# Ledger of designs, part 38: VH-VL binders against Uncharacterized protein C1F7.10

Target 1, 238 residues: Uncharacterized protein C1F7.10, of Schizosaccharomyces pombe (q09921)
Amino acid sequence: MIRILVINPNSTVQMTESVKSVLDDCTPPNVQLEYLTCPPEGPKAIECVSDGVRSAAVLMKYFEDHPPQVDAFLVSCYSDHPLVTTLRETYRKPCTGIMQASILTALSLGRKVSVVTTTKRYEPLLTDGIHAMGISDSVFAGIASTGLAPLELDSKPRAEVDALLARTALRAVNEMGADVICLGCAGMTHMAHVLEKAVGPNIPIIDGTKAGVELLASLVRMNLFTSKQGVYQAVGSD
Below, E stands for the ipSAE of ESMFold2; O stands for the ipSAE of OpenDDE; V2 stands for 0.75 times the mean of E and O plus 0.25 times the DockQ between their complexes.

## First folded at step 22 (VH-VL; framework fv_olinvacimab)

Design Q3 (from P1 with heavy chain L108M, light chain T94K; at its last look DockQ between E and O 0.74; V2 from the best seeds 0.00; counts 0 for: pae E 2.3 > 2)
Fold by OpenDDE, look of step 22:
Order: C-alpha cells, then sequence, then structure tokens
Structure Q3 (fold): chain C 238 residues (1-238), chain A 124 residues (1-124), chain B 107 residues (1-107)
C-alpha cells in the first residue's frame, strides 16, 4: 500500500474537505490517501508569497513534532508553494505540488499548456510559478482567467457560469494555442466537464490533485526518490 | 435574489449587551462565511468578525474579541452577533455581509452581499 | 500595523475620470476589493481581486494594484457615482482591513 499525505497548506479545513471530495472518487489502486490541514498557527488563506512561507514554516515545525509516516507528499496548493521545495530538501520521499504535477502531466500529453483560473489577480503568481519550473513560453500558452468571483459561482445562473467557463476554455485553445488545459485549482471537477465539452475530445483537461496522486504513486512504485544531489541535497529525517 | 435581512434598530444603555440577527436567503448558507462589519457615524467601515457556518469556526477582530460573539443557526440560515459591555463609541450601523474562502485561488473572498444594516445606539 | 490609507475626498466633474487610491505597505501582494457606499445605504462591492468587476457594475469601473498603491478608476463619472468608496484587503495577521474611505463628489 502506497501512502500519500495530501497537505492543505491553508489552516482552513474547508479546503481539505474540498480536496477530499475530489480524490475520493479517483484514488488509484493500492494507494491510501492521508490528509493534513495546516495547523491553526498557519494562515487561513494564501494570497502572497509570505503567506506561503508562513504556511511552510508551520507545517515543517509540525512534521518535526509529528514525523510523517507516508511514502510521498502532495501539496494541494496550486502554486509554487515553498513547502514543496522544503519537503524535497528535507525528505527523500517524493514530493510535488498540484501545479507542478498538472504541468508535468500536461507536457506528457501536449506541447502548449494553458491554465484556466478564475481571477486575473492570480495570473502573475501562476505564471511565475510555472516559469520557475523551467517551463518556457514556447510550451506555456499562458493563464486564462474566467473573471468569475468564487461567490458568483453560486449566485449566477449555472448556464451563465458554464458559458463563461466554456468561453474561457475556448479562448485558451483558439486564441492562446493551448492543446492541453490545466485546472488552476484542486476542487473543480464539475468545471472540468464543462471545459471538456467546450473544447472537444482532443484537448485533455488536467486536474492537478488527481495528477499529483497518480504521479506520486508512480514514483513510489518505481522506487524513486527526491534527488539528494543538487538543490535538495540537504537531508532531514524520513 | 440573495438577501441578508437584519434585525431592527436597537437602543441600549452603556454596559448592556445587544444581539443582532442576520437572516440569509437565496444561497446555501453553510457554503459561505458570514461577516459582521460596523460603521460609526461619519467613520470608516470596521470589520468585527466572521463565522464559517459549516463548522462554526469564528475569527474576530482583536479589538472586539473580548466583547463580541458570533453564532449561527443553520436551521434558520441566520447569523447572530452579540456585543457586550456596550459603550457610547459602539453607536454605529452594524452590517452583516457574506464572504468566504475561495478554494480555487485560496484567497479570502470579498463581501459580495450586505445586509441593510442595523443601527445600534448606545446612550445613557 | 497594516493600514490602508485613502484620500479623504475626490471631486470630479460629470463625464470625467475619478481615481481613488488605496495605499498600504506592499499592498500589491494582496488582493484588493472596493466597495461603494451611497449615503444612507449599505456598501456594494464594485471591484474585487484588484481588477475583477462584479456583475452589474459598469465597465466604467476598473481597478489596478501594484507596489504600495491600489487604484479604483471611474471613467465617465455620473451623478450616481457620488458615494464613499472603501478599499479592503485580507491580511494574515489582521484579517479583513478596510481603508479610511474616500468621498467622491460629483461637481
Amino acid sequence: as target 1 above (238 residues)
Amino acid sequence: QMQLVQSGAEVKKPGASVKLSCKASGYTFTSYWMHWVRQAPGQRLEWMGEIDPSGGSTYYNEKFKSRVTITVDKSASTAYMELSSLRSEDTAVYYCARGGYDMFTEYMMPFDYWGQGTLVTVSS
Amino acid sequence: NFMLTQPPSVSVSPGKTARITCRGDNIGSKSVHWYQQRPGQAPVLVMYYDSDRPSGIPERFSGSNSGNTATLTISGVEAGDEADYYCQVWDSSKDHVFGTGTKVTVL
């Protein structure tokens, strides 16, 4: 049995429950998922890099007091979250974030990747994170934001929301040139279907949480581990 | 069609307590957080606290933490805010406002719907 | 102590452009929301996440945020735009913080 710790770097339990709902239906064979919500000392939300740093610090301290008994770590924040790097530095166990997993998965399927998100506010951070992966604009089509406020997802007619999602997806494909689309979050399975319907059967839509679990499971099955030569050469307790 | 309807105006003596209500309709009450914001006459908006109706988690402005209690009745889709040890400077219009946590961006949501406000007057 | 500072007032002629600033340390790293409050009314969300416009809000309203300053821009100002405007952010240490407010007067 492969044990994967899915980490919500936010102290908001609601986020963890959302991630659970997504993964409950798609857990791979011989994989057991464990979930961790950031301790309450961490931030409720992550709106900037400093929030991420704070989150990572809190969680790393937590792990010192509670050594993880898992085979891999998934950081369920769609960003270049510092916890990913820190975990990779500290442990030999495979670790990835859902953003990284989605992008790597996407590049296994196409050559022009777009990320669909909600607000334009998120675009710079996501772009920077993806570039930090060493992904160039030759394969990164950019971020396509719907402009939808989270609250509007509930207040607007479903048809209107879906239409906007569809338009955004089509923009990613037809204008930005994407041949693969990544969802910029962990909890948008419903939206995935809308996007799939909009762009047609030839464009894969990737959920980073699903991709992350599958990727980590595969790495563990292959008996692979985080490199301990280079940037992650520091080794902590496993 | 979403609405937040607040209870009526209150007049209180210093040292008393007031409990305001905010009834929500038109959306899933437990899917969003409820905030309380007040505004003294001619003053800025001031955030008091919030509650996640789904789990009951509350967060308060440090300024009010010792005197404010926010609760919900899920069955009635109603949020409450009780402010104790009232002072004259607590005279203000008190608003409930819908917010929440954006699970997509992991940001805090803006306050997209507001109640009509409740005037609380504290006078001797 | 994180604070949001706005000019106390902005006067603008009809049809012209009003710019309301919201200053805070490294506010560009935060999501800024804006609220309009007409006299005797509850606040109304007019901008969120720096530049996203809620449904029903005219395109005349736009927002930006960088560095230490967020700006709400109202082009083609109308009489109905006369109101108090508040910026707002969430801070991990202080939670929700409102600006000092700006009274926009349409001359």
Scores: ipSAE 0.768, ipTM 0.906, lowest interface PAE 0.7, mean pLDDT 94
Fold by ESMFold2, look of step 22:
Structure Q3 (fold): chain C 238 residues (1-238), chain A 124 residues (1-124), chain B 107 residues (1-107)
Amino acid sequence: as target 1 above (238 residues)
Amino acid sequence: QMQLVQSGAEVKKPGASVKLSCKASGYTFTSYWMHWVRQAPGQRLEWMGEIDPSGGSTYYNEKFKSRVTITVDKSASTAYMELSSLRSEDTAVYYCARGGYDMFTEYMMPFDYWGQGTLVTVSS
Amino acid sequence: NFMLTQPPSVSVSPGKTARITCRGDNIGSKSVHWYQQRPGQAPVLVMYYDSDRPSGIPERFSGSNSGNTATLTISGVEAGDEADYYCQVWDSSKDHVFGTGTKVTVL
């Protein structure tokens, strides 16, 4: 039985519940998912680099006091979150984030990947995060944002929201040259369906949360581990 | 139609408590957080605290934490804010406002709807 | 101590552009929201996540945020734009913080 810890790095329980609802219905065989919400000392949301640093610090202290008994770690935040590299330094067990998992999956399936996300504010942060993985613009088509926000979602009929999502996905394919799309938000299963319907059967749509669980499960089944030579050399190990 | 309707003006003496209400309509009450924000005469808006109605979790500004209590009655779609040990500097207009965690953007929401405000006057 | 400072007032002629600044240390790393408050009324959201405009707010309103300064820009100013304007952020250590407020006067 493969035990994967799914970590919500913010302290908002609704986010953890949303991820649970998506993953519990599609958990791979012989995998058990365990969920952790960042302790309340951590930030309620991750909106900038400093939020991520504070989040990682709180969680690493938590793990010192509550050693995890799992086979792998999934950081459920669509960002270049520092917890991923911190867990890799600390543990031999596999660790990834949902942004990283979605991009790695996309590169197995298509020539040019785009991320469809919500607010324009994400665009520079996600671009920097993807470039930090060593992903060049030769295979990265860029970020397509809808610009949707809570007020627009609440004030608009569902059909209008879906149409905007569809137009954004079509822009990524037709104008930006993407042939595979990653979802730029955690836990939004219905967003995948809307995009799939819009772009048709020839464009894969990747949910990073599901991709992350499957990737980690496969790494554990292959008896693979986080490298302990060089950058991820264990710090403070036995 | 989205509305936040607040209770009427209050006059209190120093040392007393006040409990204000905010009735929500036109949306699913438990899907958003309710915030309380005050504005003393001639001063800026000041966030006091919030409640997630679904689970009752509260978060308070450290300035008010010892004196403020925010509660909800889910069946009445109503949020309450009680401020105790009132002082003259607590004279202000008190607003309720809708916000919370935005599951779609994964950021904190702005305050997208506001109540009409309730004047609380603290005088001898 | 994270604080948001705005100019106390901005005067602008009808048809011209008003720029309302909100200054804070590294405010560019935070999501900035803007509220319009007419005399005797509750605030109304006019800009959020730096540059996103709510439905019903005219395209004349725009926003930007970088470095230590966020700016709400109102082009083609009309008499109805006369109000107090507040910036606001959520900060993970201070929670919700409002700016000092700016009175926009249309002369």
Scores: ipSAE 0.572, ipTM 0.835, lowest interface PAE 2.3, mean pLDDT 90
ESMFold2 (binder alone), look of step 22: mean pLDDT 92; pTM 0.940

Design Q4 (from K1 with heavy chain W104F Q106E; at its last look DockQ between E and O 0.58; V2 from the best seeds 0.00; counts 0 for: pae E 2.5 > 2)
Fold by ESMFold2, look of step 22:
Structure Q4 (fold): chain C 238 residues (1-238), chain A 124 residues (1-124), chain B 107 residues (1-107)
Amino acid sequence: as target 1 above (238 residues)
Amino acid sequence: QMQLVQSGAEVKKPGASVKLSCKASGYTFTSYWMHWVRQAPGQRLEWMGEIDPSGGSTYYNEKFKSRVTITVDKSASTAYMELSSLRSEDTAVYYCARGGWDMFTEYLTPFDYWGQGTLVTVSS
Amino acid sequence: NFMLTQPPSVSVSPGKTARITCRGDNIGSKSVHWYQQRPGQAPVLVMYYDSDRPSGIPERFSGSNSGNTATLTISGVEAGDEADYYCQVWDSSTDHVFGTGTKVTVL
């Protein structure tokens, strides 16, 4: 039984429950998912770089006091969150985040990947995070966003939001040249279906939460580990 | 039609407690957080704390943490705020306000709906 | 503790532009929200995430945020815009913080 710790790096329990509801429907065989919400002294949300740093600090202190007994770590935040590299530095066991997992999966399937998200506000940060992986614009088509503000999403009929998501996905394919799409938010099953229907059967749609679980499970099955030569070498590796 | 309807004005003596209510209608109560914000006469708005009605998680402003308790009754779509050990400085209008977080951005939302306010007067 | 300061008042003639500033250290990295409070009434959201306008708020309201200053701009000011205005952010160390408030007077 492969045990994967799914970490919500903010302290909001609703966000953990949202991820759990998606993953409970699709957990691979011989995998057990365990869920952790950042302790209450951590940030309720991660809205800037310093929030991510505070989140990682709280969680690393928590792991010092509560050593994790798992086979792999998944950071459930669609961002360049510093907990990913911090866990790799600390533990030999595999670790990734849902953004990294989605991009790696997409590049195994297509020539040019786009991320579809809701608001334009986060495009620079996501772009920077993807570039920090060493992913160039030769294979990254960019971020496609609906441009809707969050309160507009709340006030609009679902069908209207779905239509805009569909148009955004079509723009990513037809105008930006993407042949594979990543979801720019954690694991919403309905959003994936809307995009699949819009772009047709020849464009893979990647849910980073599901991709992260499967990637980590495969690494554990292959008896692979986080490198302890160079950047991630650390004393006390498991 | 969205509504946050608060309980009526209160007059209290120093050292007493007050428990205010905020009844929500026109939306799914457990899908949003409820906040309490106060305003002393002529002063700025001051956030006191919040509750997630779905799981009961609370967060409090450190200034009030020892004296404030926020609760919900999910079946009545009602949030409550109790402030103990009242003093004259607690004389204020107390508002409930709706907030939460956006599932797409994972950012916190602003306070988009407010109750009408409840005046609490603390006098000797 | 994170603090937000606003000028205590802004006077503006009808039809002109009011600019209400909200200052905080590196506020440009935060999401700024704005509330209008008319005398004796509850606050009303008029701007959020720096520059997004809620439904029902006129186009003459706009917002910006960069560096250490966020600004709510009201063009074509009308008598009905006379109110107190508060900025607000969420800060992970201090939690929800409101600005000191600005009284807009339409003369």
Scores: ipSAE 0.564, ipTM 0.844, lowest interface PAE 2.5, mean pLDDT 91
Fold by OpenDDE, look of step 22:
Structure Q4 (fold): chain C 238 residues (1-238), chain A 124 residues (1-124), chain B 107 residues (1-107)
Amino acid sequence: as target 1 above (238 residues)
Amino acid sequence: QMQLVQSGAEVKKPGASVKLSCKASGYTFTSYWMHWVRQAPGQRLEWMGEIDPSGGSTYYNEKFKSRVTITVDKSASTAYMELSSLRSEDTAVYYCARGGWDMFTEYLTPFDYWGQGTLVTVSS
Amino acid sequence: NFMLTQPPSVSVSPGKTARITCRGDNIGSKSVHWYQQRPGQAPVLVMYYDSDRPSGIPERFSGSNSGNTATLTISGVEAGDEADYYCQVWDSSTDHVFGTGTKVTVL
C-alpha cells in the first residue's frame, strides 16, 4: 500500500474537504490517501508569497513534532509553494505540488500547455511558478482566466457559467495554441466536462490533484526518491 | 435569487446584549462563509467576524473577539451574531455578507451578497 | 495592523472620469476588492481581485493594483455613481480590512 499525504497548506479545513471529496472517488489501486490541514497557526488562505512562506514554516514545524509516516507528499496548492521545495530538501520521499504535477503530466501528453484559472490576479504568480520549473514559453501557452468569481458559480445561470468556461477553454486552444489544458483545482468534474466538450476529444484536460496522486504513486512504485545531489542535498531523517 | 434577510432594528441599553439573525436563501448555505460587518453612522465598514457554516469554524476581528459570537443554524440556513456588553459606540448598522474562498486560487472571495442591514441603537 | 487609506472625497462632473485610490503597504501583493454604497443602502461589490467585474457592473468601472496603491476608475461618470466607495483586502494578520471610504460626488 502506497501512502500519500495530501497537504493543504491553508489552515482552512473546508479546503481540505474539497480536495478529499474529489480524490476519494479516484484513488488509484493500492494507494491510501491521508490528508493534512495546515495547523491553525498558519494562514487560512495564501494570497501572497509571504503567506506561503508562513504556511510552509508552520507545517515544517508540525512535521518535526509529528514525523510523517507516508511514502510521498502532495502539496494541494496550485502554485510554486515553498513547502514543495522544503519537503524535497528535508525528505527523500517523493514530493510534488499539484501545479507541478499537472504541468509535467501535460508535457507527457502535448507540447503547448495552458492553465485555466479564475482571476487574472493569479496569472503572474502562476506564470512565474511555471517558469520556475524551467518551462519556457515555447511550451507554456499561458494562463487563461475566466474572470469568474467562485461565488458566482451559484449566482449565475448554469448555462452562462458553462458558456464562459467553454469560451475560456477555446481561447486557450484557438488563440493561445494550447494542445493540453490544466485545471489547477480539485472538485471541478463538471467544469472539466464542460471544457472537454468545448475543445473536443483531442485536447486533454488535466486535474492537478489527480495528476499529483498518480504521479507520486508511480514514483513510489518505481522506488524513486527525491535527489539528494544538488538543490535538495540537504538531508532530513526520512 | 440569492438573498440575505436580516432581523429588524434593535434598541438596547449599555451593557446589554443583542443577537441578530441573517437568513440565507437561494444558495447552499453550508458552501459559503458568512461574514458580519458593521458600520457606525458616518463611519467606514468594519469587519467583525466570519463563520464557516459547514464546520462551524469562526474567525473574529480581534477588536470584537471578547464580545462577539457568531453561530449558525444550518437547518434554518440562518447565521447569528451576538454582541455583548454593548456600548454607545456599538450603535451601527450591522450587515451580514456572503463570502468564501476560490477553489482555483484558494484566495478568499469578496463579499458578493449583503443583507439589508440591521440598525442597532445603544443608548441610555 | 494593516490599514487602507482612501481620500475622503472625490468630486467629478458627469461624463468625466473618477479615480479612487486605496493605499496600503505593499497592497499590490494583495487582492483588492471594491464596494459601492449608495446612501441608505447596503454595499454592493463592484470590483474584485483588483480588476475583475461582477456581473451587472458596467465596463465603465475598472480596477488596478500595484505597489502601494489600488485604484478604482469610473469612466463616464453618471449621477447614479454618486456613492461611498470602499476598498477591501484580506491580510493574514488582520484578516478582512476595509478602507476609510471615499465619497464620490457627481457635480
Scores: ipSAE 0.767, ipTM 0.909, lowest interface PAE 0.7, mean pLDDT 94
ESMFold2 (binder alone), look of step 22: mean pLDDT 93; pTM 0.953

Design Q5 (from K1 with heavy chain W104F T109M; at its last look DockQ between E and O 0.52; V2 from the best seeds 0.00; counts 0 for: pae E 2.1 > 2)
Fold by OpenDDE, look of step 22:
Structure Q5 (fold): chain C 238 residues (1-238), chain A 124 residues (1-124), chain B 107 residues (1-107)
Amino acid sequence: as target 1 above (238 residues)
Amino acid sequence: QMQLVQSGAEVKKPGASVKLSCKASGYTFTSYWMHWVRQAPGQRLEWMGEIDPSGGSTYYNEKFKSRVTITVDKSASTAYMELSSLRSEDTAVYYCARGGWDMFTQYLMPFDYWGQGTLVTVSS
Amino acid sequence: NFMLTQPPSVSVSPGKTARITCRGDNIGSKSVHWYQQRPGQAPVLVMYYDSDRPSGIPERFSGSNSGNTATLTISGVEAGDEADYYCQVWDSSTDHVFGTGTKVTVL
């Protein structure tokens, strides 16, 4: 049994439950998921780099006091969250963020990747994170924001939301040139279906959370580990 | 379609407590956080606290933490805010407002829907 | 404590452009929301995440945020735009914070 710790770097339990609701329906064979919500000392949201740093510090301290008994770590924040790097530095166990997993998966399927998100506010951060992966604009089509308000699925007519999602997806493909689309969050199964319907059967839609679990599971099955030569050469307790 | 309807105006003596209600309709009550914001006459908006109706988690403005209690009745889709040890400076219009977090960014929501406000007057 | 500062008032003629600033330390790293409050009414969200418009808000409303200043811009100002405007952010140390408010007067 492969044990993957899904970490919500936010101290908001509701966010963990949201991720859990999605992954419980698509857990791979021989994989057991464990979930961790950032301790309350961490921020309830991460809206800037400093929030991420604080979150990472809190969680790393937590792990010192509570050594993780898992085979891999998934950081459930669609960003270049510092916890990913820190975990990779500290442990030999495979670790990835859902953004990294989605992009890597996407590049296994196509050569022009777009990320669909909600607000334009998020675009610079995502772009920077993706570039930090060493992904150039030759394979990164950009970020397509829907303009949807948070949780607006519950407040707007479904048809209107779906139409907006469809338009965004089509923009990613037809204007931005994407041949693969990443959704940056969990709990977006319906949205994924809407995008799939809009762009057609030839464009893969990737859920980063799902991709993360599958990727980590595969790495563990292959008996692979985080490199300890180079940027992650520092070694902590496993 | 979404509405937040607040309880009526209150007149209280200093030292008393007041409990306001905010009934939500037109959306899934437990999917969004409920905030309380007050505004003294001629003053700025002031955030008091919030609650996640699904789990009951609360966060308070440090200024009010010792005196404010936010609760919900999920069955009634109603949020409550109780403010104790009232002072004259607590005289204000109190608003409930819907918030939450975005699933994509995990950013916190703006307050996209507001109640009509409840005037609380504290006077001796 | 994180604070947001707005000019107390902005006067503008009909049809002209009003700019309301909201200043805070490195506010550009935060998501800024804006609320309109007409006299005797509850606040109404008019801008969120710096530059996103809620449904029903005219395109003549726009927002920007960089450095230490966020700006709500109202082009083609109408009489109905006369109101108090508040910026708002979330900060991990102070939680939700509103600006000092700006009274927009349409001359």
Scores: ipSAE 0.627, ipTM 0.873, lowest interface PAE 1.0, mean pLDDT 93
Fold by ESMFold2, look of step 22:
Structure Q5 (fold): chain C 238 residues (1-238), chain A 124 residues (1-124), chain B 107 residues (1-107)
Amino acid sequence: as target 1 above (238 residues)
Amino acid sequence: QMQLVQSGAEVKKPGASVKLSCKASGYTFTSYWMHWVRQAPGQRLEWMGEIDPSGGSTYYNEKFKSRVTITVDKSASTAYMELSSLRSEDTAVYYCARGGWDMFTQYLMPFDYWGQGTLVTVSS
Amino acid sequence: NFMLTQPPSVSVSPGKTARITCRGDNIGSKSVHWYQQRPGQAPVLVMYYDSDRPSGIPERFSGSNSGNTATLTISGVEAGDEADYYCQVWDSSTDHVFGTGTKVTVL
């Protein structure tokens, strides 16, 4: 039985529950998912680089005091979160984040990936995070968002938000040249369905939480591990 | 249509406690957090703490955490704030305000709706 | 710890532009919200996430945030804009922080 720890790096339990609701229907055979919400002394949200650093520090201290008994780690934050590289440095076991997993999965399926999001606020940070993976614009079509202010999205009927997402996905394909799409939000099964209907059967739509679980399970089954040569060279708990 | 209606003014002696209420209507109470913010006469707004009504989790400003308790009654769509060991500097208008975690940005919301405020006067 | 400072007052003639600053160390990395408070009333949200306008707030309200300064700008100022204005952020170490407040006087 492969045990994967799904980590919400902020302290907001609602975020953990959103991710769990997505994964309830898609756990691979012989995989057991365990969920961790960052302890309360960690940040309630991750809105800038320093929030991510504080989040990682709290969680690494927690793991020192409570050694994890799992086979792999999934960081459930659609960002370039420092916990991913910190876990890789600390443990030999496989570790990834949902942003990284979604992009790697997309590049196995298509030539040019776009990330579709609800809000424009994510675009600069996500672009920088994807480029930090070494992913160039030769295979990255960019971020597409609805362009509406966040409280406008919250106040609108869901059908109207869905229509905007559908148009955004079509723009990513028809104007930005994407042939594969990643969801830029964690824990939203409904949005995947909306995008699938909009762009039709020839464009894969990737949920990073699902992709992350499947990727880690496959790495464990292949007896693969986090490299201990170079920047991740550190002995630690297994 | 959305309303936050607060309990009436209070006059208290130093050392007493006060418990204020904030009744919400026009939205799903458990989908948003409730905050308490105070304003002493002529002073800036000061955040005291918050509660997530769905699970009852609370977060407090360090300045108040030994004296403040925030609770909810989900069936009444009502939040409460109790401040103990009152001092004269606790004389202020106390507001409840809606906020929380925004599902679309996954950032924290602004305080988009406010109660009318409750004056608490602490006099010796 | 994390602190936000604002000028105590701004005077502006009707029809002109008021600029209300909010200063904090690296405030440009944070989401800045703005509230209008008329005398004897509760605050009202007038700007959020730096530059997003709530429904019902006139387009002459705008916001920006970079470096150490966030700014609320009110163009075409009207008598009804006379109020106290507070900026606010959430900071992961200090939690919710309000600015010192700015009284806008329309003369």
Scores: ipSAE 0.624, ipTM 0.857, lowest interface PAE 2.1, mean pLDDT 91
ESMFold2 (binder alone), look of step 22: mean pLDDT 90; pTM 0.923

